# VHH binders against Exosome complex component RRP4 homolog (RRP4): the designs that were tried, part 33

Target 1, 322 residues: Exosome complex component RRP4 homolog (RRP4), of Arabidopsis thaliana (Mouse-ear cress) (q9zvt7)
Amino acid sequence: MVMRKLQLPLSQTQKVRFERAIERLQSLSSSANSDASVIVTDSIPVNHDDAFLKGHGTSEVDGELLATVCGVVERVDKLVYVRTLRARYKPEVGDIVVGRVIEVAQKRWRVELNFNQDGVLMLSSMNMPDGIQRRRTSVDELNMRNIFVEHDVVCAEVRNFQHDGSLQLQARSQKYGKLEKGQLLKVDPYLVKRSKHHFHYVESLGIDLIIGCNGFIWVGEHVEVRDPMAIDDQKDEEMISSSSTGKEQSHIPLETRQTICRIGNAIRVLSNLGFTVTLEVIMETVNLSNSKNIDIHDMLGSEFHVVVAENEAERRRTKRKK
Below, E stands for the ipSAE of ESMFold2; O stands for the ipSAE of OpenDDE; V2 stands for 0.75 times the mean of E and O plus 0.25 times the DockQ between their complexes.

## First folded at step 18 (VHH; framework vhh_6qgx_2)

Design u3 (from q2 with S107P; at its last look DockQ between E and O 0.61; V2 from the best seeds 0.00; counts 0 for: unsure alone 57.9 < 65)
Fold by ESMFold2, look of step 18:
Structure u3 (fold): chain B 322 residues (1-322), chain A 122 residues (1-122)
Amino acid sequence: as target 1 above (322 residues)
Amino acid sequence: QVQLVESGGGLVQAGGSLRLSCAASGRTFRYYGMAWFRRAPGKEREFVAAISDSGDYTYYTDSVKGRFTISRDHAKNTVSLQMNSLRPEDTAVYYCAAQEYWLFGYPEYDSWGQGTRVTVSA
């Protein structure tokens, strides 16, 4: 995989504001990183008595050399630069992942996971769409394209590691499976921290957010989850009531599509700035875009990146004061 | 909403080729997914091909796979359908369609062109 420099075209005023925000974030950081690993706003030690050349991924602020991207510091003679290490997904059994189907094969689907190798989802490792758990047959094998086809987005769990380096996936719960009516966002996996909760439902907006451990993030219209174990409860009455109002599956209001895109752009901005991506930070960034009256089409522009960086610096300062 | 204008239709012999073009105007083109649909006389409108907002994902109905190619040009705000190895059953009015705020797995389109007629003679 080749790394590419990311650029923010800044006006002079925006550059001053951004540099100031970076300085504040640096001064608030309590983490001491090694020369080999840096995050945005880390200071890079240099010998100021000797001449040096500033390279990719660095900026000089107040006589200090700062990283402007995350990566590994490299020094060749007097040139100092940051090689962006594509932080590879380091899978663990039980990880929740989001992926995209790239092949329908016999008894299996291959799934892109932003990893060195693909994931493999066996037909036997998932619940059938009819909800009946049964032995898989030759007819099921012939109908695999009715379940997933190329480019479908899916949510699954890492079950095992294969000897060839691929990951065996499993989708045996109603919360796993095909994802529709949404966006797929790619962020570097180190921006996602493993937690108890990777599935989020934003009820007020009708939006599902799935933060995959592999750095793939799904934002989409809420999909009702049916648990077969709940059939014997009073949920049957509630399900009948909600199915009449919640089954507008073929249509999404324009406002909901706009909300999905705004959330997606918030994630893209956080990723570009190297900030950890959580539900709280995503929603704060969305709210910031609204309070600043920033149109969805302009969220990826330089001004909003500066605004988000400034907001994060203030948020961390307020948290430190307690 | 985006405004869509198709062009490139016409009469062609079976086995021939045509290239349809759809010019889009209006808001930022990067958020639009684009598609081609067709309607033969006396038949329902059917999906032909689609392309994601980025251009990274293309989709085709089975009857046109390998013969038709959808592509887009962000600089010109256009989407094209290259139709090769045309058959009489490809005869239809072809419509360009757009979905603002493109989403995976969302089949509805908000904006439609007026259509361009394609006739394939036996």
Scores: ipSAE 0.614, ipTM 0.818, lowest interface PAE 1.0, mean pLDDT 78
Fold by OpenDDE, look of step 18:
Structure u3 (fold): chain B 322 residues (1-322), chain A 122 residues (1-122)
Amino acid sequence: as target 1 above (322 residues)
Amino acid sequence: QVQLVESGGGLVQAGGSLRLSCAASGRTFRYYGMAWFRRAPGKEREFVAAISDSGDYTYYTDSVKGRFTISRDHAKNTVSLQMNSLRPEDTAVYYCAAQEYWLFGYPEYDSWGQGTRVTVSA
């Protein structure tokens, strides 16, 4: 756990509490050998009696496994590797990313990805609103701004690296596309672990959560993905005509906006503390805020940061005992 | 609901500049997206500019792009609209608006100011 220096002013009491919590967290990490921060040339404890596989960021020297990069030791089965604490996103093909459109060009959108290079989403790699997979026409090109405009938030998949270092993006699935009625959060990419699931629907709250590998996280009102095939049965003639009419931007209840903000604040707090951002931890933090009757506006305060750290220490402790 | 008070309106010649300001009441200004709207005589209220809660994102109607700049001051709980190269067609009552718990892609606002009049003479 790379303990980020909390940049919030703490009272003396809060400082003591926070330090204690951090110490507990560190002790738990060291015992689990899985979250130990290492620097270059640090020895990584391995049981030599047990067969282990050397992974990225490690080298065996004189019978010892040494870190060759600064990061966190991770153990997956027999594989021991060091995950670099690089604050920068390291793209991989297949990554789910959230980005912001910065430019609309001919046949392509340029997308900010919290990376050194921009993403490129080609019109041909975009799911058309009509859901029809067809060759893109000149009319489609003219209507690109009807799909995405500058500052739109988009979810996409990394398809390839381009020669210039830019990322080729794909948004062919209904899961991908324009994200509306939500907040975009930025966290350090190393706080996001690649998983099988980056899309989360929190049913109880009616919220969609997309945790992008690039450290951009979307929290928004749930959008029901209409199965294009399901449209066949309810031929109600009237629904086809409504697609062209000005999407009556449906009013979002204040409660929903508050919920989104609360989740967003939870993520911000976790980010500030340097905790890995997962659905579980986010929800734990949200629940903690609710259980403690913390006002949404107070969540970003010093006290709640300390409380979250304390809670996380306890949570991890209890999980280890099970 | 946050109270909004606009200021800075007045008479200006074409090509001139004005700076509008909107002061928001309350302690939760950081959570509000802010916007400027305008209503010209005999016309409907129209969107002019918006700024996200963090200030990182700004939006403009096409007719004011390059001429108007929206900004916010968190310390003062204010949003400003710098208007340069004013045109007679910019003549309107300008309204400040606030969106609590600002969201991407949600253009509705919860609070409105009383407006400040901007008149651009030919």
Scores: ipSAE 0.837, ipTM 0.937, lowest interface PAE 0.4, mean pLDDT 89
ESMFold2 (binder alone), look of step 18: mean pLDDT 79; pTM 0.820

Design u4 (from p3 with Q99S; at its last look DockQ between E and O 0.01; V2 from the best seeds 0.00; counts 0 for: pae E 21.9 > 2, grease 24.4 > 24.2, placed apart)
Fold by OpenDDE, look of step 18:
Structure u4 (fold): chain B 322 residues (1-322), chain A 122 residues (1-122)
Amino acid sequence: as target 1 above (322 residues)
Amino acid sequence: QVQLVESGGGLVQAGGSLRLSCAASGRTFSYYGMAWFRRAPGKEREFVAAISDSGDYTYYTDSVKGRFTISRDHAKNTVSLQMNSLRPEDTAVYYCAASEYWLFGYSEYDSWGQGTRVTVSA
């Protein structure tokens, strides 16, 4: 576990506690053959009696498997590889990403992706609000600002790499699009593991959580995706009153706002501690804050960071015993 | 491509201190993790220390832990290696490297400096 230097002032007592927690975490990582942090030329323990496959970041030298990169040793069945700690997002086709619109241009949005290059979201690659797959018209182009404006937060999928290194984004699914009524958080991309599931609905809290591969994380009020096809045939002719989409700034309930903030702070704490950001760990952290009756604002304090570290050490310890 | 220029090398007595500096060119320095490698005579290049893009994370090879400190200055686009309690075995050409990734080994870094020679006398 690459421990991030905690940039918080710790009391002497807190320091001791924190150090102990880190030591415990390190010991757990070293004992667990699968999560050991390695540096270049470190020997990776392998059972030579068992057939293993050498993966990325490893090399066999003189009968020993050595790390060729710094990272975490991972084992999947017989495959042994070192997962590199990435300071920046390394995009792959198919990645779910969260971004911020930085420019509205002709037929395209430029999107910040916590990457050295920007994403490009083409109008043609967007799901139209009307849900109709049609050719984009000049009218659509004129109305691009009605879809996304500068500083809007969007969820998209990486479709391709452009020649200039920019990322071509796609937002054709209803799951993709403008994210509203929430918070955008930024964590180091290496803290996010690629998973089959990047969209999380926490039903008990009424919260949507999107963990982008690029380290941008969205926490917001749950939005019900109306399946356009589920238009139940109920014939009622009532008049498509052009309800002027008056942006009824629907007021987010206080409780929901508090929940969003608490989750956000949990993620910040985890990020500060260098813990991998998963739904499980986020919820554990949130629950910890609640169980200890910690005020949302106090979550960002030194004490809670230490407590989270201690808790994580204990949690991991108990999981290994099972 | 980020250009890297090392400085600060020289002759020092055992137990002495030396501070290496690496200057990076370009506006994208803030996006790169930085590392120091060294190559001793007759030996292969080895990892010494690394620092994340934010500077929040540092890593050291075991042989230099407690003696060396890597740091970076974002404003100056520099990375430094403070070397204390130097030993003859620390004699090497020290290279600065930059990568979008943190703690890559050897050729996976995007940019390398020309190196600065450090000689520690017995």
Scores: ipSAE 0.006, ipTM 0.252, lowest interface PAE 10.6, mean pLDDT 82
Fold by ESMFold2, look of step 18:
Structure u4 (fold): chain B 322 residues (1-322), chain A 122 residues (1-122)
Amino acid sequence: as target 1 above (322 residues)
Amino acid sequence: QVQLVESGGGLVQAGGSLRLSCAASGRTFSYYGMAWFRRAPGKEREFVAAISDSGDYTYYTDSVKGRFTISRDHAKNTVSLQMNSLRPEDTAVYYCAASEYWLFGYSEYDSWGQGTRVTVSA
């Protein structure tokens, strides 16, 4: 089992409970792959009487083998090395991603995706009628900022790799585009499993949840798609300016804002514990916070982390056979 | 679906001129933005010039501005690239491309010609 190192101030009883929950989770895991996770400067057990070969991510100091990177210790014959955890997104064509605009260029936006290069979203790759946006360079640049500005959050699909190795993004469907009235959460990409469903509407709460393959997750007020209506005549300059100047949350009802925050904190707790982030697990964590009468502000505390770990161990035991 | 055939490539001396032509057939030509790309030996394909579906907008990479002129003829279904003041670094295979969008990236172009070779001798 791969879990992020957790540094929370735990009482003695909380520590015992947490360690028991982690032990249960580890005993429920397959024993097929790895013998230990380590962090930098952890000692790696080796039998010094047997010959061993130091591999990637290890160093011998004062007769003790130490990890030089975070990861999972692997042993192949006499070779001992540390396989690093994937910290960055590894894109695949067709991935649903969430990102933040970092640059507005003449005919494109650069988007941060937690990849070694930025994503590129071309003006022509947006959901709009063909042939309207190509009049003049200076007019085209003004149109760019009417659509997205720096710091805007966007949802898009990975379409291809460009000639310089950057990712080409596309938003040619109503389900893609600018995300407003919510919050962006960032988790390690390995906590997100690729699936056929990354867009979720939590109907009972009126919330949109978008779980990006790159580990960026959006939680926001549900927005109804209004495609069939042919009237697109609107002056949204104030709304666009508001998005670019901040104060985005002031338009959301208090109850909805509280719900968005509770879901966001559930995701943060799951991320801190190193659990895979799925709709089912997110909602179970939210429900757990309500059943334990834990206030939104208390969800990031040590007790709730312990409670979530305990609950996840029981949830996995109940769903799986022996 | 648009079929594209380039012509006009050849050998030319530095400082000379050459005119490339791209003939289009198939679906309605007037709905496509057109572009020229080039690939020098050992290098990646790069953008050279583009012209909108209407012909009203043109764009050039910096290295060719003022020397190359892209134009189109809707009646003949052709796009041309007039190349003046040619330099040895302009030596490449030149490709014609078509897209429903006026774009800079070649991944937005869904129809490509086979290419025509331009060699500029010192």
Scores: ipSAE 0.000, ipTM 0.090, lowest interface PAE 21.9, mean pLDDT 72
ESMFold2 (binder alone), look of step 18: mean pLDDT 82; pTM 0.847

Design u5 (from k1 with S30E S107D; at its last look DockQ between E and O 0.69; V2 from the best seeds 0.47)
Fold by OpenDDE, look of step 18:
Structure u5 (fold): chain B 322 residues (1-322), chain A 122 residues (1-122)
Amino acid sequence: as target 1 above (322 residues)
Amino acid sequence: QVQLVESGGGLVQAGGSLRLSCAASGRTFEYYGMAWFRRAPGKEREFVAAISDSGDYTYYTDSVKGRFTISRDHAKNTVSLQMNSLRPEDTAVYYCAAQPYWLFGYDEYDSWGQGTRVTVSA
């Protein structure tokens, strides 16, 4: 666990507590051999009696496995590799990403992805609001701004790399699209692990959480995915037309906003501490804040950071004993 | 509820610049999205610019893009609007607004300042 130097001012007591927590966390990681941070030329402990496979970021020198990159040692079965702590997103095909529209061009949106290169979302690769898979028309092109405009937040999938290094994005699933009524958070991409699930619906809170591989995380009010097939039964012709005009910006309840903010702050705290950002850890942090009756505004304070570190150390300890 | 006080308004010639400031009361400023609105004589209040709670995201109405810059200072609990290349049509009372628990796509503001008058003379 490459713990970032907490840039928050800590009291002496808090420093001691924090250091203790970090020590505990480090001890747990060393024992699990899975989260040890290494720098170049560091020796990676391997059992030579056990067959292991050297992976990326490792080299065998004089019978020792050495790190060739700075990162975190990961072990998957017999494979030992170092995951680079590069703060930069390394795109892979199939990655779920969250981005911000920076330009509306002809037949395409340019999307900021917290990457050196921008994403490109083609109109043809976008699910149309009408849900109909058809060839895009000139009218569709003219109406691109009705779909996305500058500064809109979008969720998409990485489809491929373009020759210029840009990422081709796809948003054909109903799960993909414009994200509204939420917060966009930025964390270091290395804090996000690729998983089978990047979309999370927290039912109890009515919140959608999208953890993008690129380190952009969306927290927002839950949006019900309308089953295109369910539209057949209810004749109400009138609902289609209302999407265009007076977007009666539906009032977001204060409670919902607070919840979103609390989750957002939890993510920020985790990011500051250098913890891997997962639904589980996020919820743990949120629950911790609630259980301790911490005000949303106080979550970003030094004390709560220390408490989160302590809690995480304990949580990990308990999980190991099971 | 956050109290907002605008300042920096005045008379300026076309092509000139003004910097508006909005001071927010309270310690919770960092959690508020902030925005500037304006009301021209005989017109309705219109959105001018917004900035997210973190300051990472800014939004502008089309008519001010490239000319106006919204910024915030967390340490001072202030939001500013740098207005360059002012035009007579920019003449209005400018209002600062705050939205608690900043959300993308949410345009409701709970707190409003009293406004500061900007007059651009041709």
Scores: ipSAE 0.182, ipTM 0.648, lowest interface PAE 1.9, mean pLDDT 85
Fold by ESMFold2, look of step 18:
Structure u5 (fold): chain B 322 residues (1-322), chain A 122 residues (1-122)
Amino acid sequence: as target 1 above (322 residues)
Amino acid sequence: QVQLVESGGGLVQAGGSLRLSCAASGRTFEYYGMAWFRRAPGKEREFVAAISDSGDYTYYTDSVKGRFTISRDHAKNTVSLQMNSLRPEDTAVYYCAAQPYWLFGYDEYDSWGQGTRVTVSA
C-alpha cells in the first residue's frame, strides 16, 4: 500500500529534520486551509475546553484524539474526523490518461487506469495503423495484437461513460497511442491537478513526460511526432523503412536511461511525501539530486526524502513572500 | 557490467519439468530487468520470457505461456525460469540477459550469460 511506503528508517537527526520540515509545510498552509495530513496514531489537536464530536478515522486515548487512518483532518463545526485518501481515480470526460493494456479482445482492448472498472479502447475509437480513417473490417479485428498487446502502455482520452460505468477511451489524435522506451509511474490521482497541458517535452534532456489525470505518469525517450503534410511519398517510404528495420528505434544510450530513471525516482519521492506532482516540482527535485551529488540508487533512501521535504518547505516560504 | 551465471539445464523427458536459475553479480540487481532467451539448433536466438526490475511485470512468448514462469529474488540476486510440461520443441540453449534501468518497450540487453543446455527427449 501507499501508506506503507511512508515508513522510512530515519536516524534521530533525520526524524527531527523531517518533522521540522513537515511542521513548516503545515504552518505555511494553515491560514486558509484547515486540512492537516496525518498518519495512524498521530495526535489531532483539539481544544479540551470546547465540546467536540469524534468522527470517522479518530479515537480518543488518554484524553488525546488520535488518527486511526491515514488522511486529511476535516473540522466541521465541533465534529473532527479524518477523510481517508482514495487510491482510485475519479474520471471526467476529456481527461488525458495513461494506462496499461491488460486484455486484447476481438474489437477492443481493456486498459488498467486505476479506476473501479477498466477502461475500454474500441478499435473504432483509434487511428488505424495505416492512417486511413475508415470502416473497421474483419481483417483489422484479426490483427488486434499488431496494434496493442498485454502490458503495452498507452495514452488516451476519456470519451464517455458506458452503461455499466466503465470508461470509453479514444485515441484518434497522433499524440495518443502506444508509449515505448520509458517508465510508467503510479501515483495517487489526488497528487495530479487537471490542467490545460498534460504532455511535456523536456528538450534539454530529450525526455517526454505525460502526467495522466488518473495518476499514471509516463517518462520516456522523446519520440518525434510526424507531420503527414510535411512528408512526400519518397520520405514516407524512407520513414517506414527506417521504422521497419528497427535499429535506431531499439537503441537508447545509457545516459538517457539513467535520466529517465532519475526523473522516475524524483516522482516516486514526491509521491511518498504526498506532494503534488507537476513538471516544475519534478524538475526541481531532479536538480536537487544533481546538486547534492546523490546517485540514482540513493534517491529512494531516507536522506533524500528528508532533503526534498526541507527544500519544498523553503521553496514555498520563498514563493509566498513574493 | 553485471556478470550472469546460469544453471539448472539438463536432459528431461517430454512432459517433465526443469528450473533454470541465473545468478547476478557486479552491480545493484534491483535496477535490472531480466530475460531468458533460447537458441534451438539451426535457429536464431528467440525471446522466451522477461521480468521487470520490480518483478511486477512478466512477459512470455506465446509458445510458453501457461507452461513457463519467470520469477526473481532480490535478496538472492537471482532470476528463475520454471519450465513445466516440456516438449521436444523446447530443446535449446537458454541464455539469461540483463538490462540496467529497465524500460517498457525496450528489448536490448547489455549483459548476457554463456547459456545452459536443455534437452527434451520424446
Scores: ipSAE 0.606, ipTM 0.826, lowest interface PAE 1.2, mean pLDDT 78
ESMFold2 (binder alone), look of step 18: mean pLDDT 84; pTM 0.861

## First folded at step 19 (VHH; framework vhh_6qgx_2)

Design v1 (from k1 with D56E; at its last read DockQ between E and O 0.75; V2 from the best seeds 0.81)
Fold by ESMFold2, last read:
Structure v1 (fold): chain B 322 residues (1-322), chain A 122 residues (1-122)
Amino acid sequence: as target 1 above (322 residues)
Amino acid sequence: QVQLVESGGGLVQAGGSLRLSCAASGRTFSYYGMAWFRRAPGKEREFVAAISDSGEYTYYTDSVKGRFTISRDHAKNTVSLQMNSLRPEDTAVYYCAAQPYWLFGYSEYDSWGQGTRVTVSA
């Protein structure tokens, strides 16, 4: 467990509560994690009888080797150093990612993914409803802008690495593509663990949650995936006529926008505290905000951060009991 | 509902500049996406520019890209539209609009100002 220092002003009682919660979390984490993990000012064991070399992330104070950054201790010959957690995404083929379009080109889009190079989504790597491949390759920049423009948020899959090291993305399933009517949260990628499921539907709230492997997280109004079989059933002219109210159905009620915002603030609090972000922890944090009657506009304040840290310590303690 | 008050409109010669300002009331301004729209005489209201709640993302209609700049000031609860290289076609009433709890890909606005008139003479 690697937790960031909380930068918010705390009252004296809040400091005591927060420090106690952090101590509990560190105790639980050290019993479950690798012995090589350290935080700033941890003493790093070395044999002073043998020579050693101080590497990155270490300093010697009073004859003891201390970590100056958070990370994992590595030992190579006499060299002792701390390998820091990377803030940028470390991609793998097949990863589900969320990104933001930053450039529209003739037959491709460039997508920000929190990687040292951008992602590239080719027009040919998209689902096209009309199914004409030849038309895909003959489009110009104006046609590309009918699909995505700058700042559009997209969900895609890592297909491969290009020869220049950029990521080639694909969106050849109905579950990928443009994301609308939602928030994009950016957390450090180490706070997200790869799992079997990165797409979540919170049915009770009508909200989609996509936890990208790159640390980009989408929270938005639920959209039904369009089924080709259902499209055949909708050739009824009365169904076409009834869709004339789609203007009102496209409007998002204020309550739904508030719910999306509350979930987004929960993710921001978890990120500020350095907690791993999962559906379970996100929803527990949202529920905690409701049970404590914390207004959306107060969720990013000091008290709620302390309350979340305390609650997470208790959650992890109860899960460890047999 | 947030109250929006525009200012800065007036008469200007083609090629000139104006800066529009929109003051927003309320403690929750940091949760609002903001936009400028305009309505020319005899025409429908059209989108001009928008800015996200944080100010990170800006959007412009094609006809104003490179000439207009939207910005916001969270300390003063204001949004501004710097209009450069004005053309007679920019003549319109300009409206400030607000979207509480801003979302990507959502362009409906719940609150509107009364408008400020901009006239660009040939």
Scores: ipSAE 0.770, ipTM 0.904, lowest interface PAE 0.6, mean pLDDT 80
Fold by OpenDDE, last read:
Structure v1 (fold): chain B 322 residues (1-322), chain A 122 residues (1-122)
Amino acid sequence: as target 1 above (322 residues)
Amino acid sequence: QVQLVESGGGLVQAGGSLRLSCAASGRTFSYYGMAWFRRAPGKEREFVAAISDSGEYTYYTDSVKGRFTISRDHAKNTVSLQMNSLRPEDTAVYYCAAQPYWLFGYSEYDSWGQGTRVTVSA
């Protein structure tokens, strides 16, 4: 657990509490063989009797392997390296990513991905609003701005790398596409672990959560994905025609917006603390805020950060005893 | 509910500039998306510009792009609209609006100011 230096002002009492929590967390991680956070000049335990390979972020000094970068020690077979805490997003084909449209160009959208390179979403790689897979026409090209405009948020999959380093994105599934009525959060990509599940529906709250591999996280009102196959042929012919009228943006209740914000703040707190961002931890944090009657506007304060750290330490402790 | 008070309206000649300001009450300004709307005589209220809660994202109607700039000051709990190259068509009552817990892809506002009149003379 690479503990980020909390950049929040802490009282003396808070500082003590926080430090204790961090110590506890570190003690829990060290006992778990694999993911020790190290800072520069920290010694990395290696068995000298066993052949190991020195990887990135390590240096041997006086017979000891030292971290040369801040990060997490990773061991792959005999290779010992330190993954930098500021690890930039390393795209892989198949990654689920959340991005923001930067530019509408001919037959393509440029998408910011919290990466050094932009994503490219081709019109041909986009699921059309009508759900029909067809060759894109000139009319479709003219109507690209009806699909996405600048600052729109999009969920997509990394399809491939382009020669220029840009990422080719695909949004052909209904689960992908334009994200509306939510917050976009930016966390360090290293805080997001690749998983089989990047889409989360929090049913109890009516919220969709998309944890992008690229560190962009979407929190929004749940959107019911209409299974095109479930369109029983009969009644809904009439409703398809009316969709051309100005999608009256349905009102989002204040409570829902607050919920979204609370979840967002939870993620921000976790990010600030350098905790891995998962549905479980997010919900734990949200629940903690509720149980402690923390106002949504106070969640980003120093006290709640400390409380979250303490709680996480305790949670991990109890989980280990089980 | 946040109170919004607009200021800065007035009479200006075509090609001139005005700066509108909207002061928001309360301590939660950082959670609000802010926007400017306008209503010309005999017309419906229309969107002019918006700014996200953080100020990172700005939105403009096409007719004002390049001429108007929306900005916010978190320390002062204010949102401003710098209007340059004003045209007679910009004549309207300008309203400040606030959206608590700003969201992407959501353009409804919960609080409105009383408005400030901008008149652009030919």
Scores: ipSAE 0.891, ipTM 0.963, lowest interface PAE 0.4, mean pLDDT 90
ESMFold2, look of step 19: ipSAE 0.736; ipTM 0.886
ESMFold2 (binder alone), look of step 19: mean pLDDT 83; pTM 0.852
OpenDDE, look of step 19: ipSAE 0.819; ipTM 0.925
ESMFold2, look of step 20: ipSAE 0.751; ipTM 0.893
ESMFold2 (binder alone), look of step 20: mean pLDDT 84; pTM 0.856
OpenDDE, look of step 20: ipSAE 0.562; ipTM 0.806
ESMFold2, fold request of step 21: ipSAE 0.741, 0.760, 0.761; ipTM 0.886, 0.900, 0.900
ESMFold2 (binder alone), fold request of step 21: mean pLDDT 83, 83, 83; pTM 0.850, 0.851, 0.846
OpenDDE, fold request of step 21: ipSAE 0.890, 0.890, 0.887; ipTM 0.963, 0.963, 0.963
ESMFold2, last read: ipSAE 0.767, 0.769; ipTM 0.902, 0.903
ESMFold2 (binder alone), last read: mean pLDDT 84, 83, 83; pTM 0.855, 0.847, 0.850
OpenDDE, last read: ipSAE 0.889, 0.890; ipTM 0.963, 0.964

